# Designs tried in a protein design chat: VH-VL binders against DNA polymerase sliding clamp 1 (pcn1). Part 14

Target 1, 249 residues: DNA polymerase sliding clamp 1 (pcn1), of Pyrobaculum aerophilum (q8zty0)
Amino acid sequence: MAKQVLTYIDAKEFAYIIDSISVLVEEANFLIRNDGLYLRALDVSRTAMVDLAIPKESFEEFPEVEELRFGLNFKELKKLLRRVKKGDKISMEFEEGRVRIKLIGKSVRSIVVPSIEVVGEELPTPKVVYTAMVKAASDVLATAVKDADAVADEVKFEASEEALIISASSDKGEVEVKLDKNSELVYEFDVKEPASARFSLEYLVDITSKTSKISDIVTIELATAKPIYLSFDIPAGGKISYFIAPRVE
Below, E stands for the ipSAE of ESMFold2; O stands for the ipSAE of OpenDDE; V2 stands for 0.75 times the mean of E and O plus 0.25 times the DockQ between their complexes.

## First folded at step 9 (VH-VL; framework fv_sonavibart)

Design k6 (from k1 with heavy chain M109I; at its last look DockQ between E and O 0.73; V2 from the best seeds 0.71)
Fold by ESMFold2, look of step 9:
Structure k6 (fold): chain C 249 residues (1-249), chain A 131 residues (1-131), chain B 103 residues (1-103)
Amino acid sequence: as target 1 above (249 residues)
Amino acid sequence: QVQLQQSGPGLVKPSQTLSLTCAISGDSVSSNSAAWNWIRQSPSRGLEWLGRTYYRSKWYNDYAESVKSRITINPDTSKNQFSLQLNSVTPEDTAVYYCARDEGSPASIEDYFGPDAFDIWGQGTMVTVSS
Amino acid sequence: DIQMTQSPSSLSASVGDRVTITCRASQSISSYLHWYQQKPGKAPKLLIYYASSLQSGVPSRFSGSGSGTDFTLTISSLQPEDFATYYCQQDYTFGQGTKVEIK
C-alpha cells in the first residue's frame, strides 16, 4: 500500500553519523517510531555504548508507522556513502527483507542491501549520577585525545572546580591538556564535585574525530571511576552520544 | 569460598534504630568488582532491596527511595564487614533482613545498567519491630 | 519503574513433572532477568542469571528462556528437593514468588 520511505536532507551529515556509529559496531538495529529514528548498540567487548536519536522533524520524508525495526551491516552502506557529495540527500525505502538506499543529487546512485537480523534488544540507559559537566569545542577534545594516543593506551579525565584536565603518561612521554573554566573554548562548566576516571583510547580517537564533523560542541560528563558520557547535538536535530566504561584499578 | 555472616538484635522498639552487621570471608569489602547489599523480606512486601555500598576509587552508596531518608550502609575495611542502620523504625519494617553480594565487571558498560544477580547471601536475620 | 509479575502464584506438581514458571515485565528488559530458589527458613539461592545462564552448582534440569517482557523458568523433571518458592528479579525489583508444592 503506501511506500515506506525515510529521506534525510543532508546525506553527508548522515554519512558522518553512520561512520561514528560504526566505530563501535559493524552492524546494528535501527528503530523507527512515529516520532523519530533511534539506535542503541554496544561494542563487542561491551565496554562502550552508542546512542542515536533523530526526531522525525529532521527528515524530509518519514514513514507513518507505529514501529519499524531493521538491522543493517554498515560495510555496504559505507561504500555507498563514500560517494556522497555536498548537497546530496539520502533516502531509504523499506521493503520486506531489504532496504533500497539512494543518494539523490545531480544524479541518483543506489544500492539494495538486505535487512539483517541483529541479535540484541532494547538496552537500558546506564545509571550514573554525574558530578561534573563541561561543554567545549569538540575539535579541542579530538586533538587532546589524539595527542594522548601518541603517548599511551589510556587517558585520564580530571574535573576540578577550576578546570578539566585531560592527560596521559607512559615511558614514551607525558601529555596534559588543561581546559580552564574561563577558556573561550569552554562554553559551560558545572562541577558540583571533583571527578576523576581513566579510559581506554581504543574508541575515543575515532569517536571524537568523526563526531567533530557532526558538531562543533561536545558535552562531557564525568563521575569518579564511572563511565564518561560524551554527547553531540546534530545540527538538523537530535543527538548522538556515547558511554565508555572506565579502566579498573 | 565467599561467605556472609550476619549479626545483630532481632527485636527493635518503634522509633529506634535497627542495626545489623554482615561479616565477609573469602572476599574484600573493598573489592573493585563487588557491591554489598541489604535486602529484606516480609509477607506483605516480598523481597525488597534497601541499598548497597561499594568501592570504585572512592566509596559509593545507593539507597532505595522508600528508605533513603532513614538508611545508612557503612563499610568497615579493618573488620571486613558492612553495616545497616535504619532509623525511626515502625512495625512495617518487620522483616527478615539479608545481606547479599552482587559481583560485576566495572569495565563493562552493562555493569552500570543496574545490579548483577545477587550470587551470595547471608543467612538472614529476623527483625521484629514491636513495643 | 518496571513491575514484575509471576504466574502462577502457586502450583502443585509430582516428582518427574515438567514445571514452567513465567515472569512478565511491564516493559522490555532484554535478558537482564535472574531466577532464585528459596526454601523455608533459608536465604534465596541464585539459579539462573541473564535469563538463561545456569549458575555454578545448579542442576541442569533447571533452564531459563525468554527475552523482552516474557521469561520462563523450566524444571524439566521435578525432584523432591525442588519443592520451594521461586522468584524472578530485574534491576532492584523482585517478582512476588511462585510456590511449587508436592501434589
Scores: ipSAE 0.704, ipTM 0.830, lowest interface PAE 0.9, mean pLDDT 90
Fold by OpenDDE, look of step 9:
Structure k6 (fold): chain C 249 residues (1-249), chain A 131 residues (1-131), chain B 103 residues (1-103)
Amino acid sequence: as target 1 above (249 residues)
Amino acid sequence: QVQLQQSGPGLVKPSQTLSLTCAISGDSVSSNSAAWNWIRQSPSRGLEWLGRTYYRSKWYNDYAESVKSRITINPDTSKNQFSLQLNSVTPEDTAVYYCARDEGSPASIEDYFGPDAFDIWGQGTMVTVSS
Amino acid sequence: DIQMTQSPSSLSASVGDRVTITCRASQSISSYLHWYQQKPGKAPKLLIYYASSLQSGVPSRFSGSGSGTDFTLTISSLQPEDFATYYCQQDYTFGQGTKVEIK
């Protein structure tokens, strides 16, 4: 059988991708198709979904397969990825029931991990018609969410024709971050209809903080009392995105 | 036990409005863990989902594209029922119409995947569109 | 739009027979596939949900399997009351039905 190797040039970026995904799940299945690497998973509470899509062009080496599925435990993987240095490549060689992961830099470090079968299914895409789209600096969102977390356990997103307002309030305090459509930190702003929704901060803080390390830009899509959609473009190509269910009264 | 009881006329003239009602017992039309659907069945088109109404902090409606411009599904919390209105009917709208419930997950992403399994059905109403 | 194709459209079987009905989706739908039984003049009845979960009250001779694009409904031993039309469903799409008739 032909050697099946997946090589991602920027191991650090890959590490951040894993960090971002691991916010929701401890383990998940990757899917290699002929056009790219994919992952989609729900958190245990099934209130948040992560989606990863990296085209084959983003890889230095890519398996020539119709379909290859493999599961990884992210806790174990992250232990290895902690050792990643700037400039390192990461390579995965797929063997029978195992994955050999190589960190390729000044030296080559190799570990073998089991290819686990993670219980899960291919999840459909949530059917949401969004009425507001804001593309902004990812660190602004991360900071706003972090500030909200300091005072409350949920955050409110309100999109109008003029601005996106991120707010939180409790007996501990009040936070409001206003992103004006004309702000330098807002790159695109399209609100067809005003939108308002509340979300738990449980995952948002980590999602935004971790994923902002991957991409400086975040696309926020919002609809009233619907899941928020956050998407981050991966510099090497691809996209990592999240759906977070709204708080229900 | 949850039951759905349908009512409405079985004969509608072309260009008129088809109107049906589905009364809910054992559950609430405003349940945050349910959605209330209309489905029709005909020999020519088989089983066809028409739309649904459901409450998730606010009322939502989803409609099939095939009837979107003509359909209205309205909840009635006071009577614990929901209705179907289909405007400008033609003979092609002749079918057995069913109301049905699908369960949702209020706080789950899965609630937004679309209609789930329909576990409760009304008895069906044959509606004939004829002059 | 996802298309659901059942096979066969109809089949003849005898009491005691093992009956297998397949449903194929035009694209992967994971396990979000449900099966219904419908008898003449009656509303569809949910049999299997999420590909393999047996609905409460449904006899154990009914089973479902499959994932992705290919799904199967199996009746291990056909009973007289099982002669009916069976439908698969995903989201807002139904299969065209499989009529199980007496041989």
Scores: ipSAE 0.693, ipTM 0.866, lowest interface PAE 0.5, mean pLDDT 93
ESMFold2 (binder alone), look of step 9: mean pLDDT 89; pTM 0.928

## First folded at step 10 (VH-VL; framework fv_sonavibart)

Design m1 (from k5 with heavy chain M109I; at its last look DockQ between E and O 0.86; V2 from the best seeds 0.80)
Fold by ESMFold2, look of step 10:
Structure m1 (fold): chain C 249 residues (1-249), chain A 131 residues (1-131), chain B 103 residues (1-103)
Amino acid sequence: as target 1 above (249 residues)
Amino acid sequence: QVQLQQSGPGLVKPSQTLSLTCAISGDSVSSNSAAWNWIRQSPSRGLEWLGRTYYRSKWYNDYAESVKSRITINPDTSKNQFSLQLNSVTPEDTAVYYCARDEGSPASIEDYFGPDAFDIWGQGTMVTVSS
Amino acid sequence: DIQMTQSPSSLSASVGDRVTITCRASQSISSYLHWYQQKPGKAPKLLIYYASSLQSGVPSRFSGSGSGTDFTLTISSLQPEDFATYYCQQEYTFGQGTKVEIK
């Protein structure tokens, strides 16, 4: 039987990835294929989806399997990951019904957790033709949505040929953040057609704040009254991304 | 009670444009949760989705790759209708043409996986492409 | 893209029989599969959506099940009005149909 071990060289980065996924879900299935590690899950209200893809080349060790599926509860995993130190590696060894998780640094700390049955089906990729794309500093987006959250429960994204406007308004106040296409903090700006949509702030503040610890760059894709797509490149390779459904007017 | 009523000619000559109309009652062509589709059926190809039009703060069209270069679907909000134009027809376009609604939930990510089920259909129009 | 294959293409049955029709996807799909009934000269009629949810006004003798690549439509006790052709649908693709005929 081939050894089924997964080793990721930056345990702290892995902890941030888990923390980011857990914004939407308490548990989910990981899928290991011959080319990488994958996860896709919807939140309970089915308004937001998280997507993770990490190629096998990003791992120090990777299982030699056709396909391996395992479910984890993130509450217990996060307890272990809060003890991670800078420079630690994380290793997962897959056994029947269990996963041995090791933090490998100056000392080795490990736990064994059950592989749980997470009921669900494989989720397709949302079919959206985006008309606007902005690549920008991730902390700028995090700050903008945090400012919006201070005054409202929802935020408006408007992409024009010249700028991306992030705004919110309520009886508590108004916020507007403008990302001009020529700003030093905007790295790419491709607007084929103006786009406008409104989104709940329920997840956005936590998503953007947690993912900014993973990636300095966010890619934002918009189409009028369609889900927003936020993607974050993982430094060691791969991507974590989110779809959030629009508010209906 | 939502109903779809089709109209248009049943015979079209090769190289001409097939043109059909679907009238909507009990719903609006600009409904923010519905999409308005054309589907055809022939013995050789079975049921084949052609395209749709729908309103989500702006008008959208989606077309099947097989007909994308020849098809146009347009809403008419004043008449509460939507149309099909298929250019440069050949005998292979002979089929029964249906209009159909799919109804979704735009606030759910699942609405964007593809069309929901087609819950309301027009009566069908047999179109023969022949001299 | 994904191909949908129904089996059998045709079957003969008597009133009161239990009838099972299958729809096979060329690759795994979620439960976003729908079933339709079509009688001659009529438009298709939605029976089942999301693999197992019964459309309003459809008799309870119809049921659907399955996930992944294999889905089934079951008619528990065939009635005279159930002699028809049945289609599955996923995304923009339909199966080729299963004709249920009188024996």
Scores: ipSAE 0.710, ipTM 0.836, lowest interface PAE 0.8, mean pLDDT 90
Fold by OpenDDE, look of step 10:
Structure m1 (fold): chain C 249 residues (1-249), chain A 131 residues (1-131), chain B 103 residues (1-103)
Amino acid sequence: as target 1 above (249 residues)
Amino acid sequence: QVQLQQSGPGLVKPSQTLSLTCAISGDSVSSNSAAWNWIRQSPSRGLEWLGRTYYRSKWYNDYAESVKSRITINPDTSKNQFSLQLNSVTPEDTAVYYCARDEGSPASIEDYFGPDAFDIWGQGTMVTVSS
Amino acid sequence: DIQMTQSPSSLSASVGDRVTITCRASQSISSYLHWYQQKPGKAPKLLIYYASSLQSGVPSRFSGSGSGTDFTLTISSLQPEDFATYYCQQEYTFGQGTKVEIK
């Protein structure tokens, strides 16, 4: 049987992807189909979901399979990825029950890890009709969320025809970040109906801080008392996205 | 104990509007952990989900694409009930219509995967579309 | 859209028999599948939720298994009151039903 090899050109970018996914889960299953690499996972509390989709065109080498499933422990993988340098490639060779991961640069470093089977099948897509969509600089969102985290354990998103307001309040203080539709930091703004929702900051701080290293742009989709949808385009191609359930009143 | 009681005419003429009501006992139509659905059953189309209404800080409605242009589901908080209106009916709309509840947790992502299990059903109403 | 296919469409069995009904999804739906029992002139009754959880009040002779695309409803020992039509459901979609008839 021919060796199946997956090679991603930018190992550093891949490391950031893994870092972003690991915010929600310590391990997860990857799915290789004939058109790309996929991952979908819920956190333990099932309040947040991460979705990864990278088309095969983003890879230098791509396995010729109908379907290949493999699970990885991200804690162990991160130990290797900490050694990634600019310009390195990352390659995964799939064997029965094992995955050989290679960092290819000035030298070639390789480790062999077990291919684990994480409990869980492919999850459905959340069905949410969003009434507000804002595309903005990802660092603005990260900063706003970080500021909110300094004063509260939850954050409020409010979208109107004029602006998106991110706010938080507690006995420690108040934070308000207003993104005007005409701001230079807002690239697209479409609000069909005003939307308002509150979310826990438990994952948002790490999600936004880590994903901002992957993409300079974030797409925010909002609906009243519905999960927020955050999506980040990966420069090499593909998309990483999150659903976060709202706080219950 | 949660119960659903249906009411409405069993005969509707073509091109007219089918109207049914489902009264809720033991739960609130405005419950944050429930959704209120209409489902019909016919020999030709089997069990078919039509739509639902539910309250999550505001009222939401989801409709099946097959009837979206003709269907309206309205809650009535004052009477703790919800209704079905299906406009411009044809003989193809002849079926037994059921109201049903599905439960969920708004704090969970799983609540948004679509209708959950229908644990409570109305008694059903046979509606015949005939001239 | 996801299609749900049950098999068989109908079967004949005797009291005491082990009965197995299968439901197949056109794509993976994890464990988000539910089973219903319906008797003539009555509304469907929830039997199993999330593939394998027994609904309160349902006899233990009923069980569900499966994940992904293939699911099974099993009646370990068919009773007279179990002759009915059974349906699987995923979100907005129901299977076409399996009628369990007396042999």
Scores: ipSAE 0.861, ipTM 0.911, lowest interface PAE 0.5, mean pLDDT 95
ESMFold2 (binder alone), look of step 10: mean pLDDT 88; pTM 0.920

Design m2 (from m1 with heavy chain S57T; at its last look DockQ between E and O 0.87; V2 from the best seeds 0.79)
Fold by OpenDDE, look of step 10:
Structure m2 (fold): chain C 249 residues (1-249), chain A 131 residues (1-131), chain B 103 residues (1-103)
Amino acid sequence: as target 1 above (249 residues)
Amino acid sequence: QVQLQQSGPGLVKPSQTLSLTCAISGDSVSSNSAAWNWIRQSPSRGLEWLGRTYYRTKWYNDYAESVKSRITINPDTSKNQFSLQLNSVTPEDTAVYYCARDEGSPASIEDYFGPDAFDIWGQGTMVTVSS
Amino acid sequence: DIQMTQSPSSLSASVGDRVTITCRASQSISSYLHWYQQKPGKAPKLLIYYASSLQSGVPSRFSGSGSGTDFTLTISSLQPEDFATYYCQQEYTFGQGTKVEIK
């Protein structure tokens, strides 16, 4: 069989993608279809899900396959990606049971890693009807979540027709960040019905801090006592998104 | 032990409203870890999920697209029951109707993949639509 | 929408026989498949949940396996009370059923 090669032009961006995914899982399966690269995984506690979709047009080289599945350990992969420099490309060559990963820049560096089979099949999509959608600067969300983390272990999201309020409270203090629908930091604001939900900050701090390095914009979708949906558009094309289950009372 | 007891008429005329009730024992209609469903069965359409109602700090309803415009599922906390109303019925709505419970954990993403396994069922109610 | 297809639609077997019923999903559904038994005039009864977990009170002769798109319900030794119709289910969708009849 002909060697199958996947080449992503911006290796640094890819490294950030891996960083963002690794917040929830240490390893996961990638799926290559004829139209793009996909990944979907749940954390160990099954309270959060990450979804990655990158169309084939985002790649310089793309395998001609109907379907190819391969698993990677992100801890090992990240060791290589720490050496990524601006302007580098990343290429993956798929062999039976192994993946050769190349960082292509002024020099070519390569490692061979095993293609592991991570337990798990394609996960269903969470079925949630959201009543609030806010598109805002990703760094605003990251900062708000970080502030909340300083005082509490959970954060509250409240969407009204006028604003999105992110708040946290404990004996250590109180935090409130208000995003007005008319704020320059809010690009889209659509609230059909007020929504309120609480979430653990366990993953949110790292998710928002790492994804903000990929995209300057975040889309927040909310429904009362439902999983929050965060989506980030990848500049080269594609999307990385998260579902986080609500805290239960 | 959780039990579901159905009640309602077994004969409905075309264009009228089909109405059924499901009484819950051993659990609460407002349980945070349960959803309350209506499912029907006919030779022509097999088993068909119609919709559900459930409480998660507020009441939610999910309906099948095939009946969404005609269906209403309402909880009654005072009587610990939930009901089915299907408007503008036709002979195609003739079936055995079941109420059923599915369980889940709102703290898990898996709870939002749709209805889970139906572990508790009502006894069923045959509803015939005929003039 | 996901379609569920059971095979066969019906089968004839004798007491003591090993019976196998298959359910195929039009796309991968991981392990989110459940099996039910239904006897005439009765509501469906949950047998197996999440592809392979035996529901409480269900005899051990019943077992489930599979993941992704292909699933199997197995009755290791068919008993007289096992003649019924069996259904697979994922989320909102049920299979068309498999009737197990006396040979």
Scores: ipSAE 0.854, ipTM 0.909, lowest interface PAE 0.5, mean pLDDT 94
Fold by ESMFold2, look of step 10:
Structure m2 (fold): chain C 249 residues (1-249), chain A 131 residues (1-131), chain B 103 residues (1-103)
Amino acid sequence: as target 1 above (249 residues)
Amino acid sequence: QVQLQQSGPGLVKPSQTLSLTCAISGDSVSSNSAAWNWIRQSPSRGLEWLGRTYYRTKWYNDYAESVKSRITINPDTSKNQFSLQLNSVTPEDTAVYYCARDEGSPASIEDYFGPDAFDIWGQGTMVTVSS
Amino acid sequence: DIQMTQSPSSLSASVGDRVTITCRASQSISSYLHWYQQKPGKAPKLLIYYASSLQSGVPSRFSGSGSGTDFTLTISSLQPEDFATYYCQQEYTFGQGTKVEIK
C-alpha cells in the first residue's frame, strides 16, 4: 500500500506559510487533491479570509490521492517548525488520526501531531469586481501598515490614476504613505476606476509582516467599500492570499 | 415591519420594455446592509434571480448573465423605491415578478459570497408578454 | 453556474406525517443554502437559512440539515397550513420546487 506523503523542499518557507495562516486561525482543514494542497478559512469574527493554493508540482513528493482532508492545530506544529533550519526539507505522512512530520536535513527528526476534526466549510470566493490593482514591494506595504497602526486602529486605502495612498489618523497623529505609480517600488499599476475603502488594522500588521518573509511582492486589489484582496506568490509555486472586509463606519 | 409594494403594467408587447417599481416602507433603499433584488417566476423556468441594486458608499448593480444586456435596476432615494427595466422582451419573459430584500453585514466576508437569503418579498406582479 | 435539483417534485401526505424534501447541488457548496415556502398566489416566505437556522416566526416542526451537495428540509408533523411548494436557494440559484399536497 502506498504511503500518503508530501515533501516540501524548503521547510523554512513552509514554516512562514504556517505562520501566515495562523494570523487568522488557530486550527484549519487542509485539503489535498490530485493537483495540489489547499486551505481556505475565516477568522472567528468572519471579517477576514485566508486562501492557500500550492500546486503538486511545487512538492518534491505528493500523494497519489483523489482527495484527503485533515485538520491541524497550529500550536504544536509551530513548536516543531521553530527548530527548522535553512536547507531542511519537511515531509508529512498522513495516517488515521495523526500526521507524522519529518524535518530532513543532516539528520532526520520526527514528530507526530494529531489530526483533529475541524468543522469543514466549503467557502466560495468573494464576489468582488476590483477596479484597482497595484503590485508593489511587500516591505513597503508592511512598513506603511505598521506606521498606520502606530496612530490608529483603521487604515484607509485610496487608489487613483496617479498613486495608491495609505493613510490613518487619530488623536495620536496622522500617517500618509503615497506609492506613486512611477515609483521604483511599484511594479504594476492598473486603476480602471478610483477606489477607496477603510480596513481594520487588527490583522494587517501581522499579515504583511509574516507574508513579506514569503514574497518580496504583494498584489493589492481594491474596489470602493469592498474587501481588500492581498496576494503573495510563493517562490516554489502557489499563492497565499487574503480578503479583509471593509469598515462601514 | 419592512414591506415591499410593487406596481407596474401587467401586459407588455414583444420588443418593448417591461417596467416595474418596488416601493419600500420601514427601511431605506440606501441601507448600507441591504440589497434590493428582482426575481421572477414562471411555470417552465421556476424562480430566477435577475439582479440587484445596493448602496455601499456608492451604488452597485449585479445582473444575471442571462439578462445582463437588457436589464437595468435603478434606485430612487427621494421616493424610497427601486425599479426594473427589461428591454426587448419576448414571450419567454412572461412571469410573476417579485422584488425582494437580502440583508447582510458588509463587515463580514460572507456578505460578499453573493445574495444571502431573501427575507422580505413584494406581493408579485404578473407580467404577460404578448401581442 | 450551480444547478439545484429538488426531490421529489411533488408528494401527497396526511396531517401528522413526517415529510422530507431534498435539494441536491450540482457541485459541492457550503451550508449557505436556504429554504422557502410558497402558497398559491403568494410570494415565497423564508423558512430556513444557512441550511439549518430557523427564521423568526417559523414553527419548530420545520428543520433543515445537510452540507456539501445534499440538503434536507423536514416537517416533523405536517399541519394543514403546510400545503405549499417548497424551494431551496443557494447564491443566485433556486431549486425547481417540491409541491406538498395535504390529503
Scores: ipSAE 0.674, ipTM 0.817, lowest interface PAE 0.9, mean pLDDT 90
ESMFold2 (binder alone), look of step 10: mean pLDDT 90; pTM 0.931

